# VHH binders against Origin of replication complex subunit 2 (ORC2), part 15

Target 1, 363 residues: Origin of replication complex subunit 2 (ORC2), of Arabidopsis thaliana (Mouse-ear cress) (q38899)
Amino acid sequence: MEDIENIEEDEYGFSRNYFLAKELGGASKRSAHKLSDIHIVDEQELRETASTIEMKHSKEISELMSDYKTMYSKWVFELRCGFGLLMYGFGSKKALVEDFASASLTDYSVVVINGYLPSVNLKQVLLALAELLSELLKCKRKSSGSLSKGQETFPSRSMDDILSFLHGPQSGDKDCFICVVVHNIDGPALRDPESQQTLARLSSCSHIRLVASIDHVNAPLLWDKKMVHKQFNWLWHHVPTFAPYNVEGVFFPLVLAQGSTAQTAKTAAIVLQSLTPNGQNVFKILAEYQLSHPDEDGMPTDDLYSASRERFFVSSQVTLNSHLTEFKDHELVKTKRNSDGQECLNIPLTSDAIRQLLLDLNQ

## First folded at step 4 (VHH)

Design b01 (from s12, 15 letters changed; framework vhh_7xy4_2)
Fold by ESMFold2-Fast, scan of step 4:
Structure b01 (fold): chain B 363 residues (1-363), chain A 128 residues (1-128)
Amino acid sequence: as target 1 above (363 residues)
Amino acid sequence: QLQLVESGGGLVQPGGSLRLSCAASGFTFSNYAMAWVRQPHGKGLEYIATISTGGGSTYYSDSVKGRFTISRDNAKNTLYLQMNSLKPEDTAMYYCARGSDEPGFYILTKAPSYMDVKGQGTQVTVSS
């Protein structure tokens, strides 16, 4: 089967293999010249050569991974000292960081954030972290034969209240913390200033330790000096893996510049491909409205229903609500109130990104 | 059509071993976290093990930790459960379950409560 996703991944894989071979310095200058656009060469022949080069160096890559495993105890010690760990280097670090967490952080609660996905919701993450910490603290008090008091529900608390709880009173146990793993902290869902500030505040909480990866060369520009030295307290680890971005590459293609609206739209398009044709058409109505009304808080839900029904994409309010639930579950649409108190639906993308998304969705 | 088909169950003596398989079709298997759950006769569903999309992270219930091993082969769209040192209390109908679409975040130490589909099941009976 031929899919846009498969074509994109194949192109990225070929590019990665070419750069991997060049980085390792294995080929003569004349051999490297042969792989360039200077000569007319069969595309299939180039892909076969690239895959052969990757296979030839699989042993070296395996040895590199083994070397990183010897560092795991040091990384745990650094986390216990209050440092954040920042993993960088060529190739996907997802498998390495997950192996580290599953092998070396088993004594701790671990929350994994997939920052390459558009579906990341930091408030839900904060609520989950608060619930985990509350549960952990209750278990400690229960072992002491005492009943905890004053712990209520968290769904009604503000983000500031949740962060205050995570910072909390000083625990008698120095090792009482939750580890948060962030794959691609520089990912499209997280790289806005508000999200970065929230993550920095989270990292500074006494009950939280952070392990994050970055893939973009300009990722350090996300942070000011206070964030780097006082909130994240980063220790930088160079961990090139040369592993393919099989999962991240679908949602966060690195051949494009960070901050590209086309890149953001492409990640959303993959999610939209899972929707029914009627669901895609309802989304198109919302996107088209937002492009026509850039100064508004979004499309009123009643207007979306009227437009969708007029175009025969929905037969009832129940059908529309089914589509809206799916959009919200995939973080494609946000709900907010306008100045008139009406519920409005907003696609959390720039106008340029929405235009690109509509082009991608039309196939 | 989304389908999960379990196999490999049967009658086994205490201390014995079995390997369960789950064949997945109708969705992109490599995009989903997978789980094994069981239901003993007359009881509710009990979580056994979960595995991440790439197989790099695995989680087990305390009742099976050290005895069972979950694994997956994304090239074959197949999930496995290797069961060793089987006990009479392991007698149950075993189900393969799919997580929801890859989540924005998850908790490493817990079974995903977001599991949305389970298969028809395969019976495991431990004698005595």
Scores: ipSAE 0.411, ipTM 0.511, lowest interface PAE 1.1, mean pLDDT 73

Design b02 (from s12 with Q5V L11M Y35S Q39R E42G L45P K61A V70I A91T Q93L V105F R118W; framework vhh_7pa5_2)
Fold by ESMFold2-Fast, scan of step 4:
Structure b02 (fold): chain B 363 residues (1-363), chain A 128 residues (1-128)
Amino acid sequence: as target 1 above (363 residues)
Amino acid sequence: QVQLVESGGGMVQPGGSLRLSCAASGFTFSNYAMSWVRRAPGKGPEWVSTISTGGGSTYYADSVKGRFTISRDNAKNTLYLQMNSLKPEDTALYYCARGSDEPGFYILTKAPSYMDVWGQGTQVTVSS
């Protein structure tokens, strides 16, 4: 009467598929093209592959994290010496940096900036930092009577006034600082020159220490020599995590995923260079027509044949069709029917890309 | 059960317009910033636009500024994307996403972890 027995039997779907795979093992040569057998094998293979990847990934992440944890005391020392820490490497560094801060920066106030979010406002961040520093300094000085010229109203202060307050005149307070963590300092809200200059000035303040991450290969191009060596004072840490970009990846695309769209104009140029001179000239006729008739669905095939034959680039319709087959095989040309039912040829590139290709073919 | 259901996608010629909708259920819609994210074939996710909880602030990717308009109706728990002057490069699956409840900046304390919620997507194809 216990429902638990039925629940236990239904729990083992993996076992059912294992036994099905075993039954198929004796007849594998004869069942290769049966759709149901292929489907069962694919499900079993996918589950085995996913399980193997998960186990290897979990072990590798654990080993990497353990290695990085041994570096935490050194990173704290580097911050205390006035260096900025710049974290780079494949995978999300968000969890690693937050673990570092939570484990090793407990004696300091830590402000986290999510640079991957477009809603980040640096003025609001600076105001929050100034308020935190103000509270920290009041606790240390114990003199409430210093209010005779009190600077208690930060919302009305300029950016420069706030940064001057964060800098302060006293280097003697080397252990009195706020740590600022910037996830993706190269993120969409922060990558403009004005924001980068503000962050560099912030990093140079006596009461501020910076820990930042980057994911783009071009991130170093955001900074000049003064920013790198004197303001940020970066120590570069290579910390690949292989962790997924579950949050950042939405707002800050992975660099490796962007390669596929830039290929079309360069690959077209390489293909065109490999064509016979007559093939190149037929393509040029089509390209010139398309640039002269931007509002049309492309060049009618009969018109291309007439123009190509008149200029002796083709001797017959068969010769033209050979060139068109080659263009189509390399995705240089597509065919479409116009409103009159005529077959038209179209180059699936922007007018600017076609102009560039024509320049490259003539040089 | 948190659910996001996109609609309004389709095929359109260059220069055309489409309006996408996203119906939200299972959470207090007015408490979350909402975003549109797109994924073209063979590419990773590309952020398109974000709208604040009350609709007072809107943000756009440079590729869509001046052409797309994000809006929301908190009374109907619905997010919209008005797409004008569509280009072939706008061809993608468009996803409605609940914005991170993670603020732009915060003081590090024992904060709760955040989770992303996505719809199934709606296909937009711009072709001649």
Scores: ipSAE 0.428, ipTM 0.499, lowest interface PAE 1.0, mean pLDDT 73

Design b03 (from s12, 20 letters changed; framework vhh_8k46_1)
Fold by ESMFold2-Fast, scan of step 4:
Structure b03 (fold): chain B 363 residues (1-363), chain A 128 residues (1-128)
Amino acid sequence: as target 1 above (363 residues)
Amino acid sequence: AVQLQASGGGFVQPGGSLRLSCAASGFTFSNYAMGWFRQAPGKEREFVSAISTGGGSTYYADSVKGRFTISRDNSKNTVYLQMNSLRAEDTATYYCARGSDEPGFYILTKAPSYMDVWGQGTQVTVSS
C-alpha cells in the first residue's frame, strides 16, 4: 500500500514504444493499428514449424471480427455520451480493441495501458494524460482564438491535482477528450483496490473516456455500485473472439490462478517463450551464471543488473525489477540472501534442465 | 559504447532514389525495433518509418507510404531505408533510432519524445 515505493519517474518501466508515436497527418493512427503485430508475429513465427493445430474455426473467427466492426460507430457514440466501454468474452480482446481504436478513434488522442503486465505505474499514466490534455487544450485555445493565455505547466503534482486537472470544467464539446484503452483492467498491476479507485476517478473525469477489457471471472467483484454506475458508467459488451492470448500469455493467468505444483523444464520453457527478448536475455545471464557457479546460492542482484545494463537489456533498476517481478510471479526465479546479506537470485531447476532451456532458447 | 551510424545521404533530383543505412554497434541489434526520423530546417523531428525486431512488421508515415521501404539485416546489425520517387519536401537530415523495451503503457498519438539511442544523422537534399 506504499504508493511511494511505486512512484518512479523512469518511463522505461511504464511506457510502450514511444518511437512509434504520432506523425502529423494521421500516419501514427495507422502505425498504431500494427503496434501489437510485432510481438504477435514473432511469437507465431516460432510456432509455424511446430503447428499441430488446424485453424478449423478461422472462418467463424473472421466473421465474428467483421460483425464487431459493424458495431464500432455505436461504440464511438457511446464514448461521446460519456459511457465507459467494458469488453468481455472468451479469448484475447487485445486485437479487437486495438483495431477499434485504430479504425474509429483516429480523431482522438489514445493512451493504451497493458494491464496484463505487472509493471504498470498509474502515476506515470496520469502524468502522460495530463501532458496530452495540456497540449490538446493549448491547440483548442489557439484554434478558437480563446481569451485564455499562457502555458499550462505541471510542476511536481499529487495524483489528486492531476485528476482534478483531467476532470476540468464541463465542456459543451463532447469530442474534447482523451481515450484510455485498458487491456485487462483486472490484470496483476491494476486489480488492487487503490488502483481500481484511481481508474474509476480517472473514468469520471470530463476529459477522459475509458475502453477496458476483462478476462477474470471475479472482475465484477472489483467494483462497488458507485464505481460501476457513477464513475466508470460501464456499458458491457459481450465480444468473444476465441483468439489466443499470444501477447498476454494465456498460461500466465492460468498458472498464477491454479498455482504451480512444481516448476518443470517444460513449464519454464513455455513461460520463457512468452517473455520479451530483453526479458529472455536477462534470464539467460542469470542461467549462465548459475551453471558457472553451481556451488553458490545464486547470482547477486547487483551483478545481474550490472551485466544486463552493460549488454543493454535493461536501462534502469526499474526495468530490471519489472523482469524480476515476471520471473518471480511465474516461479522462474527465487530470492535468497547470502552470508553477506546480499539479495541473490536462483533458478529452482536442475543444472541439466537449465542447460536444456538455454539450448531451446538459443535455437 | 552504443552507436548508430547513419549514411547514404546526398544530393538527388526529384524522382530520384537513395538508400540510407544505419550501422549499429555496442548492443544486441536483433533485440530492438528500429526507426527512421527526419528533421527539415526550422521544423521539429518527425517520424518516417519503423521496423520490428525480426523485420516482419513495418510502419510508415502517410507522406512516405508507397515510396519508402524500411528493411533490416540482423546478421550485419544494419537497418536500411530505400527512398524512391523523392520529392523536394523529403529534404531533411535523416536519423536512425533504437526503440526501447517498454512494458505497461504507450501513447498512440503523441509525437516522438523518448528514444533510447539516436544516430548522428545523414543529410538528404532533393533539388533540381
Scores: ipSAE 0.417, ipTM 0.493, lowest interface PAE 1.0, mean pLDDT 72

Design b04 (framework vhh_8dlx_2)
Fold by ESMFold2-Fast, scan of step 4:
Structure b04 (fold): chain B 363 residues (1-363), chain A 127 residues (1-127)
Amino acid sequence: as target 1 above (363 residues)
Amino acid sequence: EVQLVESGGGVVQPGRSLRLSCAASGFTFSNYAMHWVRQAPGKGLEWIGNIYTGGSTFYNPSLKSLVTISRDDSTNTLYLQMNSLRAEDTAIYYCARGSDEPGFYILTKAPSYMDVWGKGTLVTVSS
């Protein structure tokens, strides 16, 4: 699946890079030539062309979002029928799904889970859902004398007990449910098997309906046949937005993989601030090497280790591997093999973005 | 309504430690990332660090060895522990509610991009 993903990514990235290069190419070429002033009139034409391209891109995205709004009634009907909705496609689906919920799920309580955040705690989510359902059931009964055991003791209960409460009696009201929105159900906090099993069990509860998004091609591999068909009961919706991953990119920096220069540099700076001083210094060595060797595929891992050890930023290969794992987890660094077959490390940013990042880091 | 109130500021001698508190009210504190920011006299705002709903902390690299941020969700209180205070740490210290998304929330017309700031508390490091 990685081969297919690589081919698709190259096609999408190729189109986007062409678009950006078309807008900026004339200015870059002029700055590369000593006598660029002979093309002053072309600079105005380039600005006009870039403006036209930006306008067309914005119009296409606007039309796409308008088309999705026509689908909202169908999505509500599918949720009421007991299906889970799975949203996939290029670009952030956060704004789309939240617009859908805000516009079309007003008759229901909606709880949003941000699966792109590493700190998401499913037990806290389940407790909140149980408390919310408890209040909804209490209001519906309209009986001051009706006390249900367990409704005020949820924090001390196991996840199994909470899920049992959320499931309720199988003969319950078909229209009494809470909608749970999960942004990036394949995200770092949720992708482990225990979390996925908990989410599948949650989706199968009679008082719960699930709307989730995925951004990874391998997300379907998280689920077995029972999870897909009996627990999640997924309906798949292809909803490309081409929206930037502004929020998700801070915690799960997909924008670094996409090569967006100004936004990517800011996102990388935020991530770098979370690293140890030694980790930041190892990254700085790599960044400085890459700026000095722009025509190379990256810094050999052995060279990074030697430089880092010489400057006392790492004491062993294990220490370096710890930093490299952290860089890779945050998509600050990619690995590839050079023409000599040795492992090389590359920061997936432009030279200008790396210079800006180093300025921000050195201040 | 929605309110953040800092406390614990005052005059402290160089090399000493100080702990600031921020009491939150009018919103579900446990659903929000919280930040500490300071402003020294005649200078701009300087971000100190933040703490997410799960307790994960991120610090300004220039300050990481000197500060610790913690939270108590049972009392809706944010803390900033400062060690080895220097004259240059003299500033007004603000707590702020994160405009970043919390780990989970109940959907409203205004999801959690809204910034809320306290009034600030003055810390003076001098003999």
Scores: ipSAE 0.385, ipTM 0.506, lowest interface PAE 1.1, mean pLDDT 73

Design b05 (framework vhh_h_nbbcii10_fgla)
Fold by ESMFold2-Fast, scan of step 4:
Structure b05 (fold): chain B 363 residues (1-363), chain A 131 residues (1-131)
Amino acid sequence: as target 1 above (363 residues)
Amino acid sequence: QVQLVESGGGLVQPGGSLRLSCAASGFTFSSDSNYALGWFRQAPGQGLEAVAAISTGGGSTYYADSVKGRFTISRDNSKNTLYLQMNSLRAEDTAVYYCARGSDEPGFYILTKAPSYMDVWGQGTLVTVSS
């Protein structure tokens, strides 16, 4: 999966456009007369062909989006049949899925879960769904005494109790359900086995339908056959958008969001390479300190500031705090209190992983 | 209380430049709070489009493919202001530009027409690129 956020001045994109332009239009022209004339002609022809290719790609992407819109009624029908929808393909699917829900699911209550955010709390989601389901069932059974007020209040209930409540009502009405949209069901807050099992159990409820997106190649490894075929009941939709991860990338880099916890050192290296040189150097000071003091709880923030200031990597405490916020946003650094109550900074990686990062960063 | 106010919009010829400003009040950019900031636009007859975003620390920036290399997002924490420098403007850039603040919340929400992960929005500033 490519990180399309890096396309600001992508040399690979330029090279690709150049070779495509040459293949489609230019043909190699050899002239023994004047190299500068050949160079100017080749450059003009490249610009014209590149403009045509860029226009073609933009039009093809627009046509893709229009094609997906024609599929919306089929996706609604699939949800009514009891299937979960799983959206995959290159590019952000957030806008597509939200457009689908806004355009085609207006007759249903829709709960959106932003799986790319670490702030996702499934118990709060389950409580909200239980309340929505209670309201839905009251509308269907106006005279019903089946639902007590005790069943509508769950602040101290376990997740198992809430899921049992959600599974309780059975319905033959194919149009009576709540839609749950999960952006990046493979995201950092959701990718643990317990959370995935909770989502699978939720998907198997007769009054719940799931629409989810995935970005990681290894996302299918989150699920066993029972989860895929009996709980989620996935219909797989290939929906490449080629859209950048503008929103997702701001809160959590796509590489970190897709979660390879077993390969944290490689993920951290990619993030570090995207930081400013001063940010990288501040991180190096922290990493070197941690390797030199393996029995300590981390580097005191005041010591990091002093070292960074002496080496001209930061001009003020504000500048340091900006770097530290960036590190925390990307889960590169955590805070811990030492025995003296001082704030200490810790890189949550093994010593071997830190050594590899320093080697890669020093090249 | 918490508010974002855009300024700097107007009429400009194709190939020209404009700098948009977004002044924040009721919160600060230099806190330990995770406030991602961004610019969005809505062209006549089109939906809301993300243009550019900048992380809390200012170290990471993201741009729509249509504006890459032409627009630059920046922030001044001492002035509590977000900027969008727009260069090489095209007729297609004509839109109402909105400043928005994102937060770590919400992890989930009930779907509405506005993206609730952007919890504070400005009122918008019109940019017209015409001869």
Scores: ipSAE 0.326, ipTM 0.488, lowest interface PAE 1.7, mean pLDDT 72

Design b09 (from s12, 16 letters changed; framework vhh_7xy4_2)
Fold by ESMFold2-Fast, scan of step 4:
Structure b09 (fold): chain B 363 residues (1-363), chain A 128 residues (1-128)
Amino acid sequence: as target 1 above (363 residues)
Amino acid sequence: QLQLVESGGGLVQPGGSLRLSCAASGFTFSYYAMAWVRQPHGKGLEYIATISTGGGSTYYSDSVKGRFTISRDNAKNTLYLQMNSLKPEDTAMYYCARGSDEPGYYILTKAPSYMDVKGQGTQVTVSS
């Protein structure tokens, strides 16, 4: 049977991720060398390399897509039963999910949300869904329509009012629904707790069915037990495609590309702007130290604490550790031990990239 | 700085074909979704077709689906529209448009609702 709790890639997927990362030029472990010794792949070069790999593996990718197409009728049945479908596995799932919707969901209205974009606005999406449902209900229940019902959702209502409309009456037609496709439900615009709670409530609406994809290993940490089992009602589908992130990669290639962990100054700047002022200042101390000491293994944690405490950016070791946890979660900082056995913090970027970050952060 | 130059329009008989092209300059063409929109004389802009950054996804208005094909050549910074089985109602000024942003959401089989129109246009006239 399907295992809702198992979200880890199998050993085969991990092996392919390593291989793909090496083909993309991103898999190089040089703990004895500085990042300046590594050829940095820019966004254009990465996109060109991904295009070449896609051409080389096109036959294997086509065979995988053909295999998945035989599963489409089962996925439609699962949606009709009230389940949400959660797609995971190595590679872009955008083409697969859109092919599934185009081929198998033609009897339903389908709304696609591009969660990989930072500019997605859930309230606008909910308003669009309410408008679409209103149009569908007019066609099905023309004799029950009234002047009052035609004006119950617009123009700027609370999120609760919109979701109540999308849920509808208890005795509603359970086979009348809108399919919502969410590419990267774990994406930058959607991963906050408020957005995830809104999506979970949306998924529980009687007139909504959800198909979503995830790419981050930590995606399940977005959801509590109620969200997983009562609201989303996820069925987990392992669907590795090994396809490059051609569309998603235009916006955040290094975040979405599995097997590549290289940070760009642009991506790091966005994360830094979301930090508290004290967090930004702690990062600035670390960055300035690293620029002044390019041949060292990083800044000793004790030295960072002393400098941050002296400048009143942290009040205790606990406060510093909170900031460091945030930095590590976003891959802004890595921990390693120097030749003396001291714990040191390192920003895994070139000196030029760090200088650009400091300029952007100070603007 | 930003330039979109449309060409390929003309007079054609009903049932005929035309191929429109749009030469883009002043921006990195491969980073943007592109669209074709048209404006009949004295009427508003009408969406025709949209193509994704890499060309892998295309969407068409119901009025042209099955007759028109949108394509792009990122190496040449050029957008194309192949127009087959032309009808008198296809008569309009055709504009090449750059997407300001990849749409945050859309209805499947429908275009993003907002695009920037930057070209001078190319006239298509379908008449006997």
Scores: ipSAE 0.338, ipTM 0.490, lowest interface PAE 1.5, mean pLDDT 73

Design b10 (from s12, 13 letters changed; framework vhh_7pa5_2)
Fold by ESMFold2-Fast, scan of step 4:
Structure b10 (fold): chain B 363 residues (1-363), chain A 128 residues (1-128)
Amino acid sequence: as target 1 above (363 residues)
Amino acid sequence: QVQLVESGGGMVQPGGSLRLSCAASGFTFSYYAMSWVRRAPGKGPEWVSTISTGGGSTYYADSVKGRFTISRDNAKNTLYLQMNSLKPEDTALYYCARGSDEPGYYILTKAPSYMDVWGQGTQVTVSS
């Protein structure tokens, strides 16, 4: 009669895979639940809260960081076994993951993706990975290096061709892989379904190992069962750091980004800080014009181009259009035609919000 | 680990020219926008010029426009500042710095993540 009880215990989670259940089950659900209980908090308030916690618990935080360093050998072993590592917990994990890679992955090529940046381009990353793998394979095969040189043209290849190359043959080189670190795999540029599917396919490639962090409350909803268990093959690591989001928080407000919110001065500031100094200065010209003309429908695009070129912030119409596309994609600027049929640009913010942004840009 | 080493400063008469160089090491130079910043005696730091990662876009402070030219050689990991028509007001310690633009991705080669790295500086003195 014992046999029936043993079968029921295995079915109901008294698992022979205790290790996997412990890593994946209870900690993930509790962490996600705690994050979902948080009301909308602005980026600055979140940053200040993290800093306060760090000051109060500095001894305990130091002990946590020391404990994580003892786990590095285990994390390397897990990567070598083909698992993806998913880091979660309160506080920035950027420094921890980069310390891990610098200390423990020195025998491997490591590519870091800053997923908190809105400007991340996965096709460029895939091309870089393909080039790196090509060079790594040549180093292992000192014979025939000159014969392969004429056949490697990755910039003209499709995404599917690049991923096929990174996957390689099933019976390929046993210990040849590139480690890919993704800070905030749930970041603004990566959270769309197509990007997540590309990352999942990348993670399933035999020549790729993935280490990623998440901070967004809805991050677990990005992936279906196949992506989690078969493509990413995640091992979940609870690694609270209580470190402030000094870098990520500028580009990716973790709690404020919960759903579609109206454009705010804080959201605009975060996007603007992700732009080049030129992009910021072009936006400043538009903002100053709008404050000087509060009853107008916006700044004519030709006037913005003339002012930006005169101040050497743009070299051509193409560079201005690149900035305008970036502004439009992030809802910083809206376009409409005036009574003269001319394209005009408008910042969909209050005058007070625009003044605050100008103060932030005049640092 | 990460180092920026400036050179090419010196004493020059008003209207003269100098070319500054900055040798970068310990990070992937081609992945970062680069800047020149100066500090005159008794004054705070003043931004002078910025160049994009590929060198296609350049930006200048109003005080140096038309006189200074920023350039880079990504193959040599070197940043340059060509200074023409120098004025006494250009007298300062000139620093090379990594720009504020963080790359979307990079290859980890003992390069730090986003950090503003400044060199030791090179002194430029314009005396009449």
Scores: ipSAE 0.415, ipTM 0.515, lowest interface PAE 1.1, mean pLDDT 73

